# VHH binders against Uncharacterized protein P37, part 14

Target 1, 216 residues: Uncharacterized protein P37, of Formosa agariphila (t2kn95)
Amino acid sequence: CDLEPQEKFRFDPEVDPQFTFGSMTTWEWLQTNPNDEFGFMIEAIKQTGLQDMYNSKTETYTFFLMKDPNWTNNGPGFFSREFNLKNTADRDPKEVFEDPAVDLDIVRNYLLYLTLPIYVDQGPDHLKTLDLPYTFETLSEDVNNQIMTIARDWNYVMQINDSPDLPTGNLGKINVPVGYHNYIFSNGNSVAHIFGLNNNGKMARRYKFGEPKMDF

## First folded at step 5 (VHH)

Design c35 (from l04 with P98G; framework vhh_lunsekimig_d3)
Fold by ESMFold2-Fast, scan of step 5:
Structure c35 (fold): chain B 216 residues (1-216), chain A 124 residues (1-124)
Amino acid sequence: as target 1 above (216 residues)
Amino acid sequence: EVQLVESGGGVVQPGGSLRLSCAASGFTFSRYALYWYRQAAGIERELIASITRGGSTNYVDSVKGRFTISRDNSENTMYLQMNSLRAEDTGLYYCAAGYKVTYGSGTYTLKDYWGQGTLVTVSS
């Protein structure tokens, strides 16, 4: 006979608080956001013809929403490194996207890279094990930039592209801290996670769209 | 709105050929791995053929060399070419598209779409 197994208190971590918006779509929320920090995201969506995707009430998506500073800051900003445009923070978003140096196909694939065709929130339903990266295929049409890894950690931070051993696209490591993930839209068909709210949410890029991943 | 619709099923004599088609609408077809399953009388539904986004194929032993799966992302359509058909190939054929998530050496299907099935009868 063997000893009885010890009785242990076992629990799954509590899911981070969810923000629910009923039937409101991600697109509708962006238009009414009280912080008015998505000017570049909104204009990028309009210019690339992706409004219907963000405005869907029936399709399932996970969106990663990038705040204005992560589009525009010199050095870490998308435009400063992708299109060699500096000081875009001082420009009208419409003016920036209409600049002849801006390839809207690259902008479109950037937004598609930030979109999954399934529902993934910061919780154990899809990210079952803490500190384990799960590999997801994004909607990006750039064959060199289709994969994203997502893990949840012990501090309830969603870690994107934090595995050197897993395929990643043109995005480097990104954190989505507590308070900035699990924005639930379209009667639960879509969820959004937000970047660029602090240093932990700062977007980092390793490669440009169309360039192969370089492993060291 | 999301649909997979099979066509091309029917009655054929042993040794004959049949081509099944599966047309997809309402989702991003090119982002999914694609599958053909078969439900025969007296056995549970089985995966008989698969094709990845990159075009790599896999087949169950009973159909290897006889069946060919293919995909046409521009037409949002998947095919199963069935040659040298046998009585034991009779059954309902289902197409499916799946979204797979990997972690280490593991994998699970997070989302998949299924057709309604098309009947293939191989009889003399």
Scores: ipSAE 0.275, ipTM 0.581, lowest interface PAE 2.5, mean pLDDT 78

Design c38 (framework vhh_lunsekimig_d3)
Fold by ESMFold2-Fast, scan of step 5:
Structure c38 (fold): chain B 216 residues (1-216), chain A 125 residues (1-125)
Amino acid sequence: as target 1 above (216 residues)
Amino acid sequence: EVQLVESGGGVVQPGGSLRLSCAASGFTFSRYALYWYRQAAGIERELIASITRGGSTNYVDSVKGRFTISRDNSENTMYLQMNSLRAEDTGLYYCAAPYKVTYPSGTTYTLKDYWGQGTLVTVSS
């Protein structure tokens, strides 16, 4: 039977609290984050020349942001797992990305894949129907890896790439739970959602973008 | 990887029946609308039947009342029951699943359809 006897009504995701930062840009917030959780993300952005994109006050973007490694809860962390880097939590981010073995063009395109040229928050404006994946074009310059799917569910979780319809080589499945979506920047021109829960290892899943291209 | 595999085609006399199957893999079958198309020699493919995620069906006028589309989500299989077949039903039959993009305007369009290999149906005396 598909009926739930104890079905629980959730508030419309649209009415849940949102995080607003006025005129502050995504780049400014990354630099001033009180928990100092984005050292690798900041360095990746600097090394790939994408700082102006994250610091835009006038362009419209949706960003997916990756947290630093956390040895206590997540071991090597998101960057180490995604890019097959060793001991990232114990390394200076600048040293890691300046290693000749790291292909900055791949890193750059990965960041572009995690960026949409439109405003998509966790709500019904673009994600009209609960539990349905909607398909979006990213800023990726790799013709084989340009598409991301996003769905919202009854638990107010944003599901990324929860669809086997995606072509081979796209980023695998990941979710963005309550507390990690809808960070609104640049006077409402940009919104960010956060990957890699350092306080909960089960939510910081490993996914490889562009297999086997990301195996370096 | 997404795959659609058709089966059940063959040769049948006018007035006969055939049941086509489309076995799907590599995607969450129960979440997508699914389509049957057909193509006669020298003619472009035409949509003949559709079934939505919720089970709603639609048919082109030439097959209404004769063809029935159905789906079995537990088996990841879609069917087309074809009754009262006519010579004009002869052709290659394809199953398809859409790959879609939704823009900020709310407009949704199909980037491409995933297609099966096709199965031949021949209606002849």
Scores: ipSAE 0.000, ipTM 0.095, lowest interface PAE 21.0, mean pLDDT 71

Design c39 (framework vhh_lunsekimig_d3)
Fold by ESMFold2-Fast, scan of step 5:
Structure c39 (fold): chain B 216 residues (1-216), chain A 127 residues (1-127)
Amino acid sequence: as target 1 above (216 residues)
Amino acid sequence: EVQLVESGGGVVQPGGSLRLSCAASGFTFSRYALYWYRQAAGIERELIASITRGGSTNYVDSVKGRFTISRDNSENTMYLQMNSLRAEDTGLYYCAAPYKVTYSPSGTETYTLKDYWGQGTLVTVSS
């Protein structure tokens, strides 16, 4: 006798995958990663003295992690652009960060920019509306560059700084999406997301149905 | 300059097998993740398989258990072993190199996804 709402949307069960690592810290995971794809990230953390942040068991963080540079020829890769480094791909990370041309204060602050002092995972609980940028304060110490926007894409990736609402001096759009997400560390106190397109990025075959429409 | 050359496509009956190859040059092959995409007529290109520098693999559900991606760093070649082929697997298959960095007129770098493609190799599964 009760009328039922018309079925309009369904959740795809893959919308919010999570990977839990118990008490393991983000730093411990980076050191033990079997794919050996974080050499530059690890060295940058060591050279800037930030390993205690990534190794915290008690503080709450969201980390955005960078895999080794995607260099397709002699051009600079992701680390070259983000850290103002040259010829980073195929070099020893220690050699690169010990180059006198590299400003470790810039590298350090960029790692702080890629760290939020709160827990934000990929999913409707924190990023409710698809294609809507949510604004967060980072740990950046640059007063003109402290804001990050995160938008959840219909292709199940996070878009960083894809927003008209960014302050004038702020870091602009990062065109490499965050395609690996919800790596949960430190007994749930920290979560990490990884830049890069995986096989779920921009593939409609993984998701047949949209998320529920939000009410305002 | 990155060059990728696909080969191994052809006509096969349902249930048959094909092995695709992607020969790479112009970059240090062993350092990078590599990808296979496919495209049917009138449909957007779909990422179907990937392999990381460390050898970890990932597949779209429709090919998982039937296709196997592998790499031979000594030969600068990536492979896709395709078993139990179905009519729905018909299409052009492309291998793709890592992200490409492109400089804009404003002098800023733009990371462009999946930009180094070969011409593709055609796979036709007939009934």
Scores: ipSAE 0.000, ipTM 0.120, lowest interface PAE 18.1, mean pLDDT 71

Design c40 (from l04 with G104H S105G G106T; framework vhh_lunsekimig_d3)
Fold by ESMFold2-Fast, scan of step 5:
Structure c40 (fold): chain B 216 residues (1-216), chain A 124 residues (1-124)
Amino acid sequence: as target 1 above (216 residues)
Amino acid sequence: EVQLVESGGGVVQPGGSLRLSCAASGFTFSRYALYWYRQAAGIERELIASITRGGSTNYVDSVKGRFTISRDNSENTMYLQMNSLRAEDTGLYYCAAPYKVTYHGTTYTLKDYWGQGTLVTVSS
């Protein structure tokens, strides 16, 4: 198969697949609870009073959304593992967060840590150079958990917190692969990326935030 | 940081030879197909040669038999050996590595990585 002499190639800018939802807000999308995988995230937002942030049509945010699948053979999922919640696979999220042992201030600060006050997608606008971590300030009010690093890699993966500059106790490393980044909401004012499971369908215990974690 | 840096360009007489190099850094070079393009002034880039991860090659008819593309994965470098050069071979030569991913059965080109180019001038 020889190439044609007239074949042309135009330089294409870097592009990312975009999952656009028009004027729909992140909160409105979460309320559809796609695949029934955001029950705990939705309830955490309700219990901490952060609905207005996720439902904003005019403010600019980047959200990292924790998904908690109902597949019991893969364990409790990302959200449950990060908060050290036990027996969550088939439990009502409202019952879990109404337990007095759950510290809603820790939950609230975790959600604020997973929120940036600027728009950062998997692209070159803020992440100019591949394989270079860029440092961002989150909305977290915890002095030990204010900073997140984000890098794009050659395999089109968004790498979170892969940097020696992060303080001890900060949320650890996580990769966001194709299919889980660039969910665009609020007419482009907000973008969401989804934290899922590792390659084996389970979270590795490399993630630390506000230790000790909640335990039921 | 991903970088592709070309070298080896220059001025040669018709019938002469040049060897272009493309040195890569910041990624796993051995995992990708690699390409040489050329661009004459005022003309869109033309793909002239390609090499797969396994070393299979392809060429446009105008350079076939005269140019040889090769890769050295241990040195993170791709080469273009150019023999029997002609005036129409004059142009900027770019190395490139298109990145593709398959999502839900559809293949997307998400990123094209390019070098800065190296000038080849064939004149007497």
Scores: ipSAE 0.000, ipTM 0.102, lowest interface PAE 19.7, mean pLDDT 72

Design c41 (from l04 with G104K S105G G106E; framework vhh_lunsekimig_d3)
Fold by ESMFold2-Fast, scan of step 5:
Structure c41 (fold): chain B 216 residues (1-216), chain A 124 residues (1-124)
Amino acid sequence: as target 1 above (216 residues)
Amino acid sequence: EVQLVESGGGVVQPGGSLRLSCAASGFTFSRYALYWYRQAAGIERELIASITRGGSTNYVDSVKGRFTISRDNSENTMYLQMNSLRAEDTGLYYCAAPYKVTYKGETYTLKDYWGQGTLVTVSS
C-alpha cells in the first residue's frame, strides 16, 4: 500500500490533480461557496452539530461532500433516499431537517459515514488505477455500516461503493462517481471530494473560492 | 499537533496492580479503535489489548482475566487496568491508534498515532 497522507503537500501538478485553498477549512469553504450548491449538506452539518469536525484545523479528514442535485431533475431525492427522509420534495433544507419525523441520529451517522479520519485522494501515489477497491473504515458509529470501498479509474475519477464487494447495509448503497479534483484545506491537512446523486447533477469539480469555473 | 501521552507506569511487586492512562490532544479518541502494545527489551511490540469504538474488547491470552482496557471518550482518555502482575509483564507500554485499510485481501496500516511509552517493572 502506497498511501502517505502527510506527503501530499508537494504534488506534481501534471499527475496529481488537485486544488488547494490554503488555510480555509472545509466548513469555511462551504459557507462561502458562491454558487449555493451545498444547501442540504450545510444544513445537515448544522442540525447534527458536526460543524467542528468540518471546521477542524488540527485533525486530518477526507470528506465526501454531497452537492445539491439539479432541482428540476433530481430535487432533494439524494437526501430523501440516503438519509431516509420523507416528504423532502421541493422543501427547503431547514424545513426538512427540522421536521419532527426526521431522525437526526440517522442523518448524523450518514455524515460520519461520509468521513474518513485520514487523508485520501486519487493521485497515483494514493490509489492505483484498478477496478479493485480499497476498503476503508469510516467514522460511522453504526457497527453494521462502517465500511466504504474506494476505487479509481484511469482518468483519476474516484468511485465509492462501486464494486461487487460493496459493503452491506443502507449506507453501502452510495454509488456516485467523484470528480478527480481535490479540495485541500487547512494547509493541506484535509481533503474534500465533491459528488452528486447521478451524472446529471452538476458537480463543483473546478471551483476555487470566489472563482467558479463551471456554470449551473 | 497530535500527541498521545501515557502515564501510570512504575515499579511494582509480583501480584500488584497498576492503572495506565493514555491521554490525547489534537486527536478525537471516540473516532478510533484504540490499542495497548507492550515491548520487552530486544523484542518486537506485541498487541496486548484493543477496544473498538463500540466498546468491544480483545486481549492476548497471557493477560486475559488480569488486564482490563477501557475508554472515556468525554475525557479523551484510554485506560489499562493491570492486576495480578507477573515478572513477564515487565516492559514498555504504548498506546496507539493505527488506521488500517484493506486492498486485494490484505490489510495495511496507513497512519500510526503512537505514544512515547511508559515503563512497567515487576520486580521483587
Scores: ipSAE 0.417, ipTM 0.686, lowest interface PAE 1.8, mean pLDDT 71

Design c43 (from l04 with T28W V101I G106T; framework vhh_lunsekimig_d3)
Fold by ESMFold2-Fast, scan of step 5:
Structure c43 (fold): chain B 216 residues (1-216), chain A 124 residues (1-124)
Amino acid sequence: as target 1 above (216 residues)
Amino acid sequence: EVQLVESGGGVVQPGGSLRLSCAASGFWFSRYALYWYRQAAGIERELIASITRGGSTNYVDSVKGRFTISRDNSENTMYLQMNSLRAEDTGLYYCAAPYKITYGSTTYTLKDYWGQGTLVTVSS
């Protein structure tokens, strides 16, 4: 009776800019491979044994998903950055992940780093203040990179690890913008955000007050 | 994967002692304040002891002086040493770790991780 419980996080219900996919899981959606853009993400999940996490209907997750160029681009892509492995875009995903240069433990912890054990969507309901970051603990098991900073910028885009004063123990700035937000799966238990090109032909979903915008 | 695994429950006579353990995996244990809750038949789950990241402890009056909460951040384990047990200490004991987020200098508890519970029965 001497202890006062900690106050729970409050969410603002003013904005509801969301795609819902009913009972479909994130994994089931990825398997449709929309626009043929998730071949490497799918293979990474298979190779690391994380299918059950992405296929959960009962656990709560926020997933950050990577399109093929986020994996395969020479220089900024995952394989080039982490393993100095180039020209992977022209290879079968299974062959790339089976390359001796690729350490699957690093791949697994990167996917875990891109997963939060809570529901965080883009919008004031969960990210109340533009340009001010929230710090979240990820599912990463690597003690050197367990936390992620997320902010909602003036353009209503989720900024990952883009704070002037990043706390230690994070993966660093993600060099690819979050281009697509609020893909809701597993009857509302999970949400996914997608790293991808954000340009005139492929824009982030942008929200102003209660006005959702979607631009492809 | 984030999990809390409890151990140490059992049957003990009044006046006896028991030590509960809560082992955490899959998250940054040292970043959490940690809690022990107790649920007896017919009553709401009650917070009985807590320990902050820095080691400061708090107890509900009924267990103060008899129970000691502690943590080992290097082993990702929290303990509850229970001495001078009484019949009214019977119940299901849960460990919990709040998932926290920070915004500037303010910390919020967004989600609580729970163990499965371990049964403690104090009877002759």
Scores: ipSAE 0.014, ipTM 0.373, lowest interface PAE 6.9, mean pLDDT 76

Design c44 (from l04 with T28Y Y99F V101I L110I; framework vhh_lunsekimig_d3)
Fold by ESMFold2-Fast, scan of step 5:
Structure c44 (fold): chain B 216 residues (1-216), chain A 124 residues (1-124)
Amino acid sequence: as target 1 above (216 residues)
Amino acid sequence: EVQLVESGGGVVQPGGSLRLSCAASGFYFSRYALYWYRQAAGIERELIASITRGGSTNYVDSVKGRFTISRDNSENTMYLQMNSLRAEDTGLYYCAAPFKITYGSGTYTIKDYWGQGTLVTVSS
């Protein structure tokens, strides 16, 4: 008999904090982030013309944000495999997205797929039960990739499309955890969650959206 | 950002014509049914015309035969051709697109996208 999640954790499990930034937009925060860890995402947003979406104070969005590529967080897999590049960790983001080999329509659709037209925080409002997937329509313009499932697991990360009951029109199984939650922007109209590990790599599957891990 | 922008409103005399346009950006236009709503001063918005993804149209009785809704998926634009305008046609005209989720056999409306409206005034 394996231990139930409730037996692994305190009776009152940890609740992710809510970080509020007042009137600051997601776009403004990405550009002023003190750790300077969103260079590729910023450039991708600029090159695909999506600044106004991330900079909105009037529309409601949930954003899933990607940190710069490195070998520990599937960043090289996300950019190098998807855009037919070998390694992006040491490249200038502008150089990467201005490369003629990079299809900006695919980049744009990825960013839209990682955006929901409703407010979904890590809390129980939309994701009521732990370890149960919930289905959401994304802003993707690709008719074949419109739907995302989100589940909260017992390690307080969001799992994207990690469900046997995937709806038609999603990207397929995604093995990249969302470990940083509830960054609230635009006077509460938008919330952002960030791909990555909140517990130093615990249970991380470092694969690019449903593809095999590239180990080297 | 998902945007619907209306244009083409103005002041015309009874019997005149106007063509309204609704330019869409930031979403997959050809996937959605699209609607024109009208709001007169002091009353709720009413649906006056619709066009489905496949091009089927429907109109409220008061505009049948006078208004024509159409879409151009290559330009991400929907149109409302208004002929034989009457004083009763005065109002704010809104473009709308429902954003729906489909899972299993169910369809759920998550959010409607609305334009900001364009004013049509029919007066002599």
Scores: ipSAE 0.000, ipTM 0.083, lowest interface PAE 21.6, mean pLDDT 71

Design c45 (from l04 with T28Y V101I T102R T107E; framework vhh_lunsekimig_d3)
Fold by ESMFold2-Fast, scan of step 5:
Structure c45 (fold): chain B 216 residues (1-216), chain A 124 residues (1-124)
Amino acid sequence: as target 1 above (216 residues)
Amino acid sequence: EVQLVESGGGVVQPGGSLRLSCAASGFYFSRYALYWYRQAAGIERELIASITRGGSTNYVDSVKGRFTISRDNSENTMYLQMNSLRAEDTGLYYCAAPYKIRYGSGEYTLKDYWGQGTLVTVSS
């Protein structure tokens, strides 16, 4: 057999599109989301003082964004389930986070854990070999939640923390399918991937992050 | 916020000693190999000493036998003991903590953390 060009053999942009937003920041995009899917994520960012990080035009980040749509009839979205928030589907996010039972230090450290100080998309630039986990340092200030592993598989899924041999904190294993990764912001300085319902209506697989103080 | 903070620099006469400290916060200190670099005016930053997670050390020839790198994982601090200082040791000293992993035959640097630098001046 002949040697063929390798440029597109296992990564096809026609199947796995990149969503580009020019100079728009991740924060600006969250504010303009027409489906009202990030109300709790937005409020968490505001309450923890991390808005400037998500609104950066010059710093490089990878963000994992938690989706929590208001139209959900049979329970909370990913954000509410992850933090054990009860009966939040129709509640104002600001009222939820103003509850003194909510531990903002836990929320802040979790958002920092979901942020990498480098650009990592689903493509081969940093995830060079398929089905191989790569270890990334997060912005978490919690010594027990410093690193995340990311792999890409043959179905274009990002596999998060699918490596029991490395201390990835309490997040556990999460899959990010086609349509939920590669949202590119800040002239290519930042990229976001979404934790939540996949294209088939299934929730990303998750484990309890830790014991939250937000049971209400 | 993840950061490295150097301290212990100062002015010392030739033949004197200084101990530099690099205090780390916000990351898994014990997982990293740790490095000391120095930069003199008008020349590029130079690696002078390293220490692995297991405590193995390496030094550039000009400081071997005079400088000792060490780490205290319980205090999240790395040290550089500098003895028999010479005028040529004058410069800014930086600590660094690259986050590296090995997989197969490859080694990958995922992140480089740098301190702000501490000035060491060796003069009469």
Scores: ipSAE 0.000, ipTM 0.098, lowest interface PAE 19.3, mean pLDDT 72

Design c46 (from l04 with T28L Y99W G106T; framework vhh_lunsekimig_d3)
Fold by ESMFold2-Fast, scan of step 5:
Structure c46 (fold): chain B 216 residues (1-216), chain A 124 residues (1-124)
Amino acid sequence: as target 1 above (216 residues)
Amino acid sequence: EVQLVESGGGVVQPGGSLRLSCAASGFLFSRYALYWYRQAAGIERELIASITRGGSTNYVDSVKGRFTISRDNSENTMYLQMNSLRAEDTGLYYCAAPWKVTYGSTTYTLKDYWGQGTLVTVSS
């Protein structure tokens, strides 16, 4: 039988892709990234003293991980929006975080905002209904930025802070596209989701961290 | 060591029933979406049933209403209850925990754990 690569019968289950890394921690995985795209995330974690959190084998966390362009793009990137610090993409991460314009307390609370003290993946266990946002308390110590909303959409995209009608964090809306959610670490005690830029290379983020979201 | 071991296959007459089991060891079973595939002689392996972590199930049309997939995370075992068996259900049945992601029109397989298969023959 000669099976040409024709369009096979399409079976479309509710897909919940998961990437498992055994006992490897989120911190250990960040060190091994083959595309060297977490340089600023790694340095932020070091500079703020949060390495033990990302390196935990026993505590339960959900981490939202930022790729380098999410830190460094002029205008929509973290450094530009929070500190009006531009042209950081070609600089050494350590030098950027040691820039006098960078407030490490803000960086620390931003990383804590991107961390939940419970396990939440792209699936129905905590995100029961498609297109419905659910509210989660983050580890942020900033009174104006303690909560995050997360919804699963029908395209398998995780939509974060995309609800104007619920109390939400001030990060603005971001999305985690297919291939970037459900990275499972620490023997299943932690899961990481990687958020990216929108289709135009811009962070899908409308507000500076720590500033109230405007009413619609 | 990661292992998936199927059991419960056998020879059955048309209209009969079988219950297949897939016992897992060496990995975090409760964290996986799980799949049953069927491979008939000379035919490419076909996905016939799936179950997510949350228990949501899906079936290919040819088995829908006849087969039921289920999981028991406390026993690290997945099941396929097969009722009203037909001659065309004959084949080697595999359990799998593959990680697939679709980006645009391309599907990537990131990891792939398979059992050795269990034979189901529907005859006479």
Scores: ipSAE 0.000, ipTM 0.123, lowest interface PAE 17.7, mean pLDDT 75

Design c47 (from l04 with V101I Y103W G106T; framework vhh_lunsekimig_d3)
Fold by ESMFold2-Fast, scan of step 5:
Structure c47 (fold): chain B 216 residues (1-216), chain A 124 residues (1-124)
Amino acid sequence: as target 1 above (216 residues)
Amino acid sequence: EVQLVESGGGVVQPGGSLRLSCAASGFTFSRYALYWYRQAAGIERELIASITRGGSTNYVDSVKGRFTISRDNSENTMYLQMNSLRAEDTGLYYCAAPYKITWGSTTYTLKDYWGQGTLVTVSS
């Protein structure tokens, strides 16, 4: 199974898959994910005290969820880049976040940056025009990283922070490919989109998320 | 919860017919290619029929002309109409809703959902 595409495909950009989970919360789904792909995300949420946000049934959120770096070649990924760690796929997430070198306030603000206080799915409701970035305020408390741009492209990819209008200093660009959009939770009050080393169709060494904010 | 539920299996005599159904809850069929697999005792699971989002169908040679796959996106249900059944058609039938994309010569499955299976027995 090669994950790097050899040429682009065309998908109907107005037709996006939706996954609905009734009253199940994002937090409950993360705990029960059948592929066990979110160990670092789950531990980061626990360590930063954000469980209640992801477990809300009444508040409206858009969540961007990070997959574990489970690539065989141990290339750079979100946790490797942002926390300046090597071979994170072989590490216990609890040990990583309990390391004194890791600043949990920075981790908390990354999770808040990956959360919008409104419902934004991969579709035309908020992202009206293909290949046009739209600007959204995140829940981040870091004055340098408060804004996210999101565009849907004609290859059915949600492009995040890929805009010349994004201020310098914001977190780097990421993408959410087909199959990882529109996980709908909390009776339709929340939606989640998934990204990471193996959700962008690229090999780990080609993945770029942004400049690491911690030096180890 | 994402769930696929098969129904319509049973015992039928050679030459008979059965219609299998696969109902989805927790996600929408209309955006996926859909598949029927079967597994006989002691034999590996075999893809027997597929239907794309656009309605194009494909069948393994052993069932071509006898089986018909179809979908009803408004009911979030997929069907397999089985005619002229033979003893070798006996087995567990599974529906699957994988999400596949193809770029160049590379095809990868992003998600796989499977039903529990429904038993079809062709016997006199």
Scores: ipSAE 0.000, ipTM 0.091, lowest interface PAE 20.6, mean pLDDT 71

